# VH-VL binders against o04291r164to392: the designs that were tried, part 9

Target 1, 229 residues: o04291r164to392
Amino acid sequence: DANNPAGLLSIAEEALAEFLSKATGTAVDWVQMIGMKPGPDSIGIVAISRNCSGIAARACGLVSLEPMKVAEILKDRPSWLRDCRSVDTLSVIPAGNGGTIELIYTQMYAPTTLAAARDFWTLRYSTCLEDGSYVVCERSLTSATGGPTGPPSSNFVRAEMKPSGFLIRPCDGGGSILHIVDHVDLDAWSVPEVMRPLYESSKILAQKMTVAALRHVRQIAQETSGEVQ
Short names: E, the ipSAE of ESMFold2; O, the ipSAE of OpenDDE; V2, 0.75 times the mean of E and O plus 0.25 times the DockQ between their complexes.

## First folded at step 1 (VH-VL)

Design N09 (framework fv_inotuzumab)
Fold by ESMFold2-Fast, scan of step 1:
Structure N09 (fold): chain C 229 residues (1-229), chain A 119 residues (1-119), chain B 112 residues (1-112)
Amino acid sequence: as target 1 above (229 residues)
Amino acid sequence: EVQLVQSGAEVKKPGASVKVSCKASGYTFTSYWIHWVRQAPGQGLEWIGGINPSGGSTTYAQKFQGRVTMTADTSTSTVYMELSSLRSEDTAVYYCARSYEWDLPFDYWGQGTLVTVSS
Amino acid sequence: DVQVTQSPSSLSASVGDRVTITCRSSQSLLHSEGKTYLYWYLHKPGKAPQLLIYEVSNRFSGVPDRFSGSGSGTDFTLTISSLQPEDFATYYCLQHNSYPYTFGQGTKVEIK
């Protein structure tokens, strides 16, 4: 809502605090996987949690691009997330600190033929922190937080994105350390009971965005410099 | 070296509860889930459930829901499984096992605890 | 629940024999990430089970190269190319794709 920029900034600041506590802290109980399977697909540290509403995943990796460039790439979600059907930017609001608040409506493809496609109404906050880190964090707006209720299409089930996003810290020697959190509630009740454990507890679904983001940024870094990882 | 050491054998009467412990060493305790698997005489392996030692979050097989409780004590690196309302069919060797990532489940196991439910 | 069925339930073999065990799941174990969550375990009486093969075809640390796994979708195979004395055991496959996690009923490899 462009008519309440102070309220949206408050929500943005709360989302940032919650996101940072997930990305760098112990606010969520994580099972930390110190290494992925050795080989070309090694990405870094991945952690997954099931002790929260919905499913959360966290990942961390080095990328040979500066923080602002990483943020720019990752903000273009349809370019790297195959499950994303469409993204509509409803409003763009300056946050007064050089940051930007966006109201976004996203439609996803259905994960299986047994489940309805999901959609999201979110606030995305992009800003630069005092230490030179760049952050892009996002969360759902519900009727309880002054956001819209009901989907614009009856063929979709509204999903909730809890504070999620990217923290991109400058690395000495050049490049960045990218921290990713994906925390969503896809409304498991809309999936047939037989499939609910896969949908609710699938570590693959929980980490899909984190893995896709890291791979895409690293691919672009390789293409830009021509160097071998 | 990674080790999971379980408590000793138990003999219980029908209707009682049993609490089995699993003490972990040789790795970062909070980085891995611990699951419980049992084997009744003449039967195969059966998954019961698991716990994240970091926060204590649990997941249980529906068959055991309401009868099983798993807890973790990070100060002693120990996981506990308590099974209540015991029946003779609960006679089995109970194993704890560590799970690393989705890709590497049950990579190290405890030695097993025999629980006998009789008369 | 995803059902997992092994074949045969038991077999008799001699040291040096090639042994093949099959595992069939009631649903595909291929996940959206492109990984297949099928695992093989060796179990001896009086001992804890031990992981042999993870993700269909990868040998766990310290597992001899005579053990190999293959398969896709719903049909999987564990092969022991030249059976050794320590290999007489019961073998279990596990689907780790959905709750509840389910093991096959086991295949006992016993001396001929």
Scores: ipSAE 0.000, ipTM 0.424, lowest interface PAE 15.6, mean pLDDT 79

Design N10 (framework fv_inotuzumab)
Fold by ESMFold2-Fast, scan of step 1:
Order: sequence, then C-alpha cells, then structure tokens
Structure N10 (fold): chain C 229 residues (1-229), chain A 125 residues (1-125), chain B 112 residues (1-112)
Amino acid sequence: as target 1 above (229 residues)
Amino acid sequence: EVQLVQSGAEVKKPGASVKVSCKASGYTFTSYYIHWVRQAPGQGLEWIGGINPSGGSTTYAQKFQGRVTMTADTSTSTVYMELSSLRSEDTAVYYCARDLEYSGYDWGYYYMDVWGQGTLVTVSS
Amino acid sequence: DVQVTQSPSSLSASVGDRVTITCRSSQSLLHSSGYNYLYWYLHKPGKAPQLLIYLGSNRASGVPDRFSGSGSGTDFTLTISSLQPEDFATYYCQQSYSTPYTFGQGTKVEIK
C-alpha cells in the first residue's frame, strides 16, 4: 500500500534490476522464436524463455518516436492490448529520485466461457536511467508486499506478473530502440483441466502481446509522420 | 570451445543426392542460426540458405529452391543439408557457418563468426 | 536480389603497403537503425573464411588494428594500413540487408 513508500521503492528497484537483466542480459535462458535477421521493415527478434516460472517473451525493435512519447503510448495499456478490459490506477507515489510508482489493478477478458478472466494487482515504476533511457517496469504485489489481502473479485483468478515492461533507448539520428519483456504466470492449475493446455502453452500469447505493443507504437509513428509530412 | 565439425568428402554421380552434416559443440545449439555457403573451383562464395535449429524454419536462395533441404536434430546438435539432382556445376566445397547472436539483443548483430572446416562434394560420371 | 561488386578483382602489393578494396551495392545497405549490413571476410585456400569487419566498420574480435572498414549506404571500403605477410589472401564483402545473402566476387591480394 501507499502507507509504506520506502518498502514500495525497494520492491520497485528490485523489479527494475530483474527487468533490465531480462531485457538486455542472460538472467533467463532465451530462445530465438522467429525468423533470421530483421529487415528494414520487419519486427525485431522475439524470444521465449526456455527455463523460467510462468511464460516469458521479449522483443526488440526500432520506432520513429522519441522515448518519452513511446512511454506515454505504452502506459495506456488498453489502447494497444485488446484483451485488456480495464485499468484502474489506485495510487500514484513519487519515488523521491525523480521516478514514479503507481499501484494498478488490471482486468483481462476471459479467453473462453470455461476459463475465468485473469486480474493483476501490480506496482509500476517509471524512471529515467543515467544514459537517457526511459523505463516502465511492472510486477505483481502479494499480501506480503503491500498488495491485496482478500480473494480476487468473483469470476476472476489472480494472475502474477513477474518483472516486465519497456526499456526505451534514444536512437542516434532520432527515434528510439524499444525493448519489451512480458513475463506472467496465469495460474494454469486454477482453471478446468480441459483449459490448462491453453495457459501452459501461452508462450504464443506472451509473444503476441510483445509484438502487439511494438506494432501499435510503430502504427502511431507512421500515422503521425503521414499527418505532418 | 565453439566448434562446427562437418562430415567427410563425397563423390556422387550426376542425378544423385548428397547429405552433408554439421555438428555443433561448445554453445547452445538452438540459440544460433546455421547457414550453408559453397565455393566451386575457381569461383567465389555463394550463399545457399539457412536454418533456425529452434523449430526448423528454413530460408533458401531461389537458385536452390526445390532441390535443397535443410534439417536439424537437436538431440545430436547436428544440422544437415541435402542437395538433390546433382550436376557437375555442384562440385564445390560446402561450409556451414553460425550466425552470431548479440546477447544485448539488438538489430543487425548477425554475422557468420564460426565456420565448419568444409566438405568437398565432387560430382562426376 | 541485392548485388555487391568488388574492385579491383586483384592487386599486387608489397609488405608495408597501404591496400584499399572497394565494395559497391546495388541498393542502400543502411538500415533506419544507423547500421550498414555489410561484412568483410578474409579467405585462404584450404581454410574456412574468417570474419574481419562487421556492420560496415566494426573490427571482429582478434582482428589486427591495421584492418578498418568505412563507408555507408552503397559504397564501402576495406583498408589495410600496412600490409603484413599473412595478409596475402582473397577478400570478400557480403551483404545481409536482405535474403539471399550475397557476396562480392572477391579481391585477390598477391605479393609483388
């Protein structure tokens, strides 16, 4: 909760370190999922995790928008994630270092009538790195870390977001290099047995989500460029 | 020690097929693409195609489309290139090569950094 | 297909000479990322090709400082600032901007 800002900052900084390790390092065993080297108009490489809890994917791509504009677009999750039903910002806390901590509740649409919709209770940390890059990093909170102490809303199963988000680096010559990590545990064991393979194999879902974010930002960049010049 | 080791020299008759192997060691086999490149006597280097060992997706040069097949066996960390309907013009040294992946995960850090020793394929009557 | 053409096809040089090899592409190899998808290799008979320069101007690990790559878009140059005995070989440029990957025809550097 907002009543423990020092504890939330500690969690935020830990999440940032883990996110950066996934986005740019080898903390998770990544396997290249699609294609060979990207062409000028292609999407970046998408990798899935070979060895992690839950399902993880990462992607990297060039976008012709400045880092701040990319961050603003991607923070409006319902605008690019079609399966996102609602996002409620419960609290906004200054981190004391120029960054911002947000407590967020997100509901997703159910994939079928047989599987409950998922919801997330997360901490989102937005800050600027020393190299001029922007980061938007997010992870789930539990009752032990200042999250909810009661059960999920009726018809929802609480999902867990591992450190995930966006690293947006300025590109020489204008624009940005966008790194995306999406790492979630949808709790396959809390759905009917017939639906468990959907959640266990949702590497495809995570891959589509990272791709959707990148495509959406590129589409807005194209529309903005077309309107102006 | 990162290494690619190829199968030995082959002599084939026109119209036959040849299957060359390339065994990888010293790195994570499924994290790197493998390309095949050949050099005919007195000629330059020619790209044939490549394979992603993770999932087996392939890309072939149009010149070889329909008579080349690339496969990967993850249990033995081995890539195969099979070329059918052999002609005398297919006499060449065939190389496999690994695409370097940049661990920082960015555009354009793909280049052939480790090569096999080469396999001479001779097509004669 | 993207074509790359080398010049000259061969040259004669002495140890200590400055050697320049040119590679021209049929289309720009400059990506919006700012990288040029062009590479230089050294090849000796009986051995596998060896990477010298990647992404136009970056020297590969273990490659001596006398080798440098320059250029952008359609025109690229490999320079050897002071030729050594082990540098007598055939040099190839290669593009990876699009498939199929294509190599130049090669430049043979021979001893005078």
Scores: ipSAE 0.000, ipTM 0.428, lowest interface PAE 14.2, mean pLDDT 78

Design N11 (framework fv_inotuzumab)
Fold by ESMFold2-Fast, scan of step 1:
Structure N11 (fold): chain C 229 residues (1-229), chain A 122 residues (1-122), chain B 112 residues (1-112)
Amino acid sequence: as target 1 above (229 residues)
Amino acid sequence: EVQLVQSGAEVKKPGASVKVSCKASGYTFTSYYIHWVRQAPGQGLEWIGGINPSGGYTTYAQKFQGRVTMTADTSTSTVYMELSSLRSEDTAVYYCARGHYDILTGYEFDPWGQGTLVTVSS
Amino acid sequence: DVQVTQSPSSLSASVGDRVTITCRSSQSLLHSEGKTYLYWYLHKPGKAPQLLIYEVSNRFSGVPDRFSGSGSGTDFTLTISSLQPEDFATYYCQQSYSTPWTFGQGTKVEIK
């Protein structure tokens, strides 16, 4: 059950601070993925974390769309994340500062038939920063933070999303710089030992969201550019 | 031993096209961008554009858009820069240079090829 | 486009002299990553350019200690503490904050 609105805003602000530290700071050591295709822009990167719990990846790239448009596209997670089975927005709460807090339940497809699919209970916070940047950050709610305490839905294993999301900064002359962080704990210890490396340290799983998000936004930018000409 | 080796000097007439090659060795070819930079006699360095060899994706400076084409051959670890509709002002030394894959944390433009002199004269 | 401007365009110096070259950008080169994308290159006639300094102040591998970079935001300086015969060259700053990549016009360091 949701804590009071002030409690949710406190969690949201904490998640935002942690997300920004990962997306733009040095709080986490990142290792560049050599050999990964970065896309068509010269500042595209994909990196995985050296020293975090779970699986973390970040990416940064230029996209030829305005920040609010990028945010709208990326908030519709099932449209661009192939492994996302369903997203249910359980509640929408105004944050009082023009921002929005959403309580979300997500089900994923399993990457292998040898392990159960994962599900998430999260808080997603969308707001504008004072510099005109738009941010969408998300984290799991656990029993400690007033989230669900029971077992996951039938046939799913509850996963934890650490502060993750999108920072979208406007570019002078149009377009945006998009920063992405995906940080999840997929509960590798509930997986048979032979599959555990895939869930604990997989570069494949680490980069799925970041690569999918960048690819999808750039595809829509190309389609929009073609029509408007 | 990371290095870029370029093709030899070219002499062209106005209106012709020139195609310069840049062969990479000593690293994973598809992990780094290759950029092209030129220097006309008595002028400074001017960026032309870059290519991602992994997908063949390109970005060109507006001044050269429509006249320049960059391509990559992963089987030979070679990047090509073709400049068309040549003018006397295109006379310059053309360099290829490796761009770091993670441009936000890496070295921009190291190593450089030895350069290719392209002379455009009637 | 982000413009970078160097000063001076040329200077005359003797071996052993302290040389300073300034580079100014039209906007801050500080990215949200906390990194500042300003680079310095040495270019000699008949040779390829060579990277000297990356991200404002970091000396590239093999570059002598006499070369140092400093600055922040929009103002940057390359310093050669004691000029050597092999340092007579043209020096370029470059920004990689945003495309298109731009170079300063160059500073030619000539023997006095």
Scores: ipSAE 0.000, ipTM 0.412, lowest interface PAE 15.3, mean pLDDT 79

Design R01 (framework fv_regdanvimab)
Fold by ESMFold2-Fast, scan of step 1:
Structure R01 (fold): chain C 229 residues (1-229), chain A 120 residues (1-120), chain B 110 residues (1-110)
Amino acid sequence: as target 1 above (229 residues)
Amino acid sequence: QITLKESGPTLVKPTQTLTLTCSFSGFSLSTSGVGVGWIRQPPGKALEWLALIDWDDDKYHTTSLKTRLTISKDTSKNQVVLTMTNMDPVDTATYYCAHSGYDYEYFDYWGQGTTVTVSS
Amino acid sequence: ELVLTQPPSVSAAPGQKVTISCSGSSSNIGNNYVSWYQQLPGTAPKLLIYDNNKRPSGIPDRFSGSKSGTSATLGITGLQTGDEADYYCGTWDSSLSAGVFGGGTELTVL
């Protein structure tokens, strides 16, 4: 709830620390994907892991846009994430350090008639780091962290987002290095047994989300360069 | 309930392009988590994974043959097409299409296979 | 090149147990589920085991699978002459973004 801003900031800072350790560190055992190399025409380095809770993927790539512009594009999740139905910003809270905390409700399309659509109730923290990097970090809120206590609405299964998001570092020659982490638990136990492996630890699903974000910002960067000429 | 069947030429000349069609029933390639792959087996040799296309139109190819392989789907016709360029006698094999689920770690239903011989 | 290593052949007497190994790396077996296939002469492969140790409907319980680290094992108990076939392990390789199969193991019941 927006009525507990000190608690939300505490959660935001904890999520940021966990996100940064995933995005730039070795906190998770990452397996690199061959054929996804950094370069002008490549997506960047893509890595996935199953040796953590839920499904985790990360990606890294160069984009010819400044960090704040990359963040603006990626915060509009429905514009690039195929399965995202809607994103509703329920509250916006200044963090006091120039950053912003948002309480967000997201609905995803159901992948099949045999599985319910997923929804997320999250906190999204956007701030500038001391090195000039911009970060957008998001995680689920549960009853334990001041989120909704009741079950999700009919036809939706509440999914859990672990600390995930975007770290956008400025480059000396202009543009940015974009680091993406996607770490989610889609609640495999709520689907028929034959579909549980897809939801329990699907690295392909996680990889698709990180690759979609990279491709989208690179496409916008190319369109922006063409427009200014 | 799930059934797949390969079709295409049984004889191909060296340097020509091979086009194989997988026709299937009992599932939709628009269903999340579903893929259709191609596997080949030269006479007396091991299974070799070639390519896979999934519900999102994402395409995966074995690295050794990536530049020669194209995989596409027509969801409305329940078909997946594999194209392989610059055929060589070593490409003589039985070609299978198969249904895949859940991170593409297994194929639970296979076509009967179609044998392609590459010779002059 | 094969990225999954299987013994080329294995043999045992009728009624006995045999195990077939499949060795890989962290990018394939170590990070993904393993499948096993039986191929009788002149036929398409048939799925025996998926998700390391699960059997499809119709596969008898004398076929079992297990995985430890970067290796997997197919176990067959109560061997029958009808089990003579080639056996393949398979999985996804995360670093290649591609599926991979082992080189196959010829099982002889003698």
Scores: ipSAE 0.016, ipTM 0.599, lowest interface PAE 6.9, mean pLDDT 82

Design R02 (framework fv_regdanvimab; at its last look DockQ between E and O 0.28; V2 from the best seeds 0.00; counts 0 for: pae E 11.5 > 2)
Fold by OpenDDE, look of step 2:
Structure R02 (fold): chain C 229 residues (1-229), chain A 121 residues (1-121), chain B 110 residues (1-110)
Amino acid sequence: as target 1 above (229 residues)
Amino acid sequence: QITLKESGPTLVKPTQTLTLTCSFSGFSLSTSGVGVGWIRQPPGKALEWLALIDWDDDKYYSTSLKTRLTISKDTSKNQVVLTMTNMDPVDTATYYCARIYGDYVGWFDPWGQGTTVTVSS
Amino acid sequence: ELVLTQPPSVSAAPGQKVTISCSGSSSNIGNNYVSWYQQLPGTAPKLLIYDNNKRPSGIPDRFSGSKSGTSATLGITGLQTGDEADYYCGTWDSSLSAGVFGGGTELTVL
């Protein structure tokens, strides 16, 4: 049974482990982006990698919201991700210990008219860690990883999401420390050569997705507190 | 096929401003993911990184020459321009422009053939 | 002035293996990807290695790159007369927010 809860949990736990190794570890060779200096008015620390499968970006910053609120905001990708066309949750499975597994189909807009849009079939795992941190991690489901088969990709090119997500740590003084990792393979080979840089740039990924997420949640935080940006 | 070609004066007097143009084909700076950089090489000496501009109009300069350098792009013409003020005989070199791939921390490929600039009174 | 350090020259006989070292610091080689360039006499530099150890199309597998800590190494096996050239390492320096090159290494084939 492709929807075997035990099997899906195994995939989720593996995704979590790999995500954490990227978020705060060196599983990926991260290079800090220039101009993204830490400070009270800065967006945070943003790093990218070119020496990995696909493209990857990481961000870390402070947010004046509680962890669960941050998670809720970021889970709603269509609200802050410009290139997100749609997100469909096909299944929701309790994982125990308050954790939840979701099977999600995501459609993206194409960044260029010269290439087909990308879609994703992913498992998203949300859980609270022993240290009080809240994690939302996500990865593609493939024949290699196991799990159920996703919707057909009729007018899309199926892209791959490597273990990605959010690590949200509560701060003693209030708010949260947010770690974001985006790691995707957009199948740049299927795109015309002249457009491949658009699909092979971790910087672009950082700008359009990773930093966008962080900016959005900070904006919401400011609006909630009544502060003027 | 990607090509780059440097153009500008080959002789400059001391204290004058050098303006070099890099004309390229096979790619566009309107396309995200690439940039154009300038590198110079004095006769018999090592390569020296000068400046970089990418599709996002981010600009980077050599620390030692930052006050003298200005880089700009004209996407519609597929050109990048480098200006260097207060030229000195020590600035005599072959100047190259090159495409940078793999973001701003990427590699240079391909290179132009270079243009030799001599600073002399 | 030079941020990356290379040996001024190396030499070997045809068919032999040579290595060219490139030493830097944490702010450049330590944190960033290294590229290598070959410059034949009287010509513009050519990309030889990118991202520490990757070869562009057309570059023979005789050329290899590696990185460890704050140092990088270019390896050339089966040395040929046509390999006689200057070789430069290059990378990004995060502290300077600028690209940097090594001083170059002159390879002589004996």
Scores: ipSAE 0.261, ipTM 0.711, lowest interface PAE 2.2, mean pLDDT 92
Fold by ESMFold2-Fast, scan of step 1:
Structure R02 (fold): chain C 229 residues (1-229), chain A 121 residues (1-121), chain B 110 residues (1-110)
Amino acid sequence: as target 1 above (229 residues)
Amino acid sequence: QITLKESGPTLVKPTQTLTLTCSFSGFSLSTSGVGVGWIRQPPGKALEWLALIDWDDDKYYSTSLKTRLTISKDTSKNQVVLTMTNMDPVDTATYYCARIYGDYVGWFDPWGQGTTVTVSS
Amino acid sequence: ELVLTQPPSVSAAPGQKVTISCSGSSSNIGNNYVSWYQQLPGTAPKLLIYDNNKRPSGIPDRFSGSKSGTSATLGITGLQTGDEADYYCGTWDSSLSAGVFGGGTELTVL
């Protein structure tokens, strides 16, 4: 239940377990994408899954920034997510284990006048793992988990975020390896058929979230490095 | 309503270059997440995948035919063009264009009616 | 040379069930999604199943798809004479960086 701190932590920990199994395992049926790289030498695989609720994408790559700095950059979602209209942090709750739980409401821009804009009610959990890895994991709060009841805001269709986020692991030589998962259900069935590819395309979702996030962090790292040369 | 229609010569001589045009309506290749592919079917034989182009101008070709095929799009005209060089009688087939829904791992829906190309001296 | 193998023909009586197999490898069916197409005599193919097991609008529940490992199956229940057609499986092949189709299966309804 999302109505108390113990319930929120339970939801957060369940989301973290699901996120980790997607980021590093085979919890969903992944298909490797060809030709999708945010630059040479830094990405293992960009992969997509459609045999799940909604659509999932994942990527991993090396970035020349420490884990905490990577997390700081990526948590500032409007700075890199072009379709993001607004992000409202409704509450910030200490998890009691050194972590932080945030309740967040996000509004997106509509890609076309033929479809309503999407909005999200989510729980975002940030914590440090035993191995020094940092994790930021986010998922929707539904009525089943004590989230908002009733319809979305006027002119919006409520979207659902399945466990998604960032696993940031330190590298011995400095820098981090960044694992990204984006798993959303944008309710493509509510969209006219001719516009559904905008909400269902594997390549578009990978470009908007996983590839965009990784590319943004690498650009900031390169700008910092370039200043000394 | 989404429709595609193939056009081009119905008779081609050996060694000539074939140019086929797919004209479509009801969707645009300026819309992200769609593409157009070409498939052929020789008389009484199986479907053979030829080429694909998507909204992002990414192009994919049959491995066995890659050196003979060129695919291009004109988004403003709602057209996709396939060119195939060095035609041979074994290239006699019905040629289809179809919208790919999604990306290169998507599916073909709908298909054009097909155009028959005969290669004969 | 076929990358995806289908039986050349299947047959059954009206009202019966039939299954059509499509066998590939890890570079195609094993790591990608399968679609199925129905081609009625003298017509263009029509999408029947996509993403292994999903039906487009207008396709009746009698048609179903499944995938296991490197093989896919199309199931048709309650066979009707109007189901007489050629059926093709299709997928992406990661090693070829190209789409591939099966050899097709001719369905005859008695």
Scores: ipSAE 0.207, ipTM 0.710, lowest interface PAE 5.3, mean pLDDT 85
Fold by ESMFold2, look of step 5:
Structure R02 (fold): chain C 229 residues (1-229), chain A 121 residues (1-121), chain B 110 residues (1-110)
Amino acid sequence: as target 1 above (229 residues)
Amino acid sequence: QITLKESGPTLVKPTQTLTLTCSFSGFSLSTSGVGVGWIRQPPGKALEWLALIDWDDDKYYSTSLKTRLTISKDTSKNQVVLTMTNMDPVDTATYYCARIYGDYVGWFDPWGQGTTVTVSS
Amino acid sequence: ELVLTQPPSVSAAPGQKVTISCSGSSSNIGNNYVSWYQQLPGTAPKLLIYDNNKRPSGIPDRFSGSKSGTSATLGITGLQTGDEADYYCGTWDSSLSAGVFGGGTELTVL
C-alpha cells in the first residue's frame, strides 16, 4: 500500500529529526551570509552551506506574528516563492498524532529558456510540539525513501528536496522565532555550464527561497501591526 | 548574450562630482539574487571595489570611500548610476561596472569594457 | 592596510605548474566564498573561478581553485604563454560590509 500511514509517518519523523538538526544544529557546515544590515530593516541571521551534498541555506529571525499564522503564510508557497509555478496537494493524510502529512507535486519556472524547469515530489509533515512550537518539514519521496511513486516528469527535471522546512517557536513577548532550512539538489549537471551557477550556488538559493520567505512573513507582520485595535 | 557598458565624462576637474552610468542588456535587476557593482583600477595599480546595488535595492559601499559614493538604479532602463563627489587627481582610474550573481557575496561576471576617467586641473 | 594579500609576482616556464595564494582573515576568506579573476594586458578582468573552486563555461580544467582556513589558492597547470596576465582574488568582508580584492599577482611565463 503506497499510502501506508505507518510507513509515511516513519518517513515524516525521520525528515523532522534531520530538519531540526540542520535548523538549530550543525548537521550542515554553515557559513554566515552577510546581507543583514544593522537597524530596523534587519531581517535576521542567514547562513549558507559549505561542502555539503547539494546546496543549502538557513535563516533565523524574529517575526511579529503567532506561530500558526506564520505557518499558514509559508505553506502557501506560490505567495512568496517567485519561481513557484504550481503546488498541487495530491493527498492529505492524518498522522494519528495530531499532525498532518501531505503528498505534494511542485513545479518551478526556469530562470532561463536554456534549461528545463525543475519539479519536486515531496512529503510535507506539519505538527505542533508540546512547547507550542509549530513545525512544517518537507522532503522528496524517492525509491530510496519509500512511499508512493509521484507524477511523471516528462517536461521537467525531477529535483530532490532534502529534509527542509520551518520551525516556528513562540516568543515570551509575543510573536515568533522563525527558523528556515532549504536544502536541495537541482541536478546542476543537466544544464549548460554557463547557467550552472544558478543551480549550484547556496547563495542564490538563500536569496531566492530562504531570505524571500523570511522577508515575506516580516512584511506581512509589519502591515498587520499598523492596524492596532 | 549579456553586456555592460560604462559611460560618462572622461575628464573632470578636482572637486567636481563624477557621474557614471552603467547600461546593460541580457539581464534585469528584477531578477532575485542579481546585482551590479562598480570597480576601479588606477593606472598600473590593483582593482578596487567601490559599490554594489542589488535587485532589492540594498546598497553597499567601500568603507574608505562611502562618504563620497552614491549608487542607484533604474530597472526599467537597465541602468545603474554611480556618483562620486569631490574628485581628486588620485581618483584617476579606469572604472568598470559588472554584474554580480549571489547578491553582495557573489562573483562578478561579466564585466564592462571600462571607461577611463582623468582628474586634472 | 591590505585586507587580502597576494604575492606581487610569480613566474614559470611553459608546461609547468604555478600556484597563486590569497591570504585573508576569518571575516573574509574564512567565512565567505572566493572568486578569482584574470586580467590580460589592456583588457577588462574576466571571471576564472567562482565559489572557491568552480569554473565558469570556457575555462579549461588546468585552472583550479581551493581554500584552506583563511587562505585561498589558484592553481594553473600546463602553463601557456597566453596565461601571462594579472590575477586577482576577491571576496566579501563581513566586518567591513564590503567586497575586497587582493593586490593582484603578475604571472610571467618565461
Scores: ipSAE 0.005, ipTM 0.523, lowest interface PAE 11.5, mean pLDDT 85
ESMFold2, look of step 2: ipSAE 0.000; ipTM 0.513
ESMFold2 (binder alone), look of step 2: mean pLDDT 93; pTM 0.952
ESMFold2 (binder alone), look of step 5: mean pLDDT 93; pTM 0.952
OpenDDE, look of step 5: ipSAE 0.019; ipTM 0.619

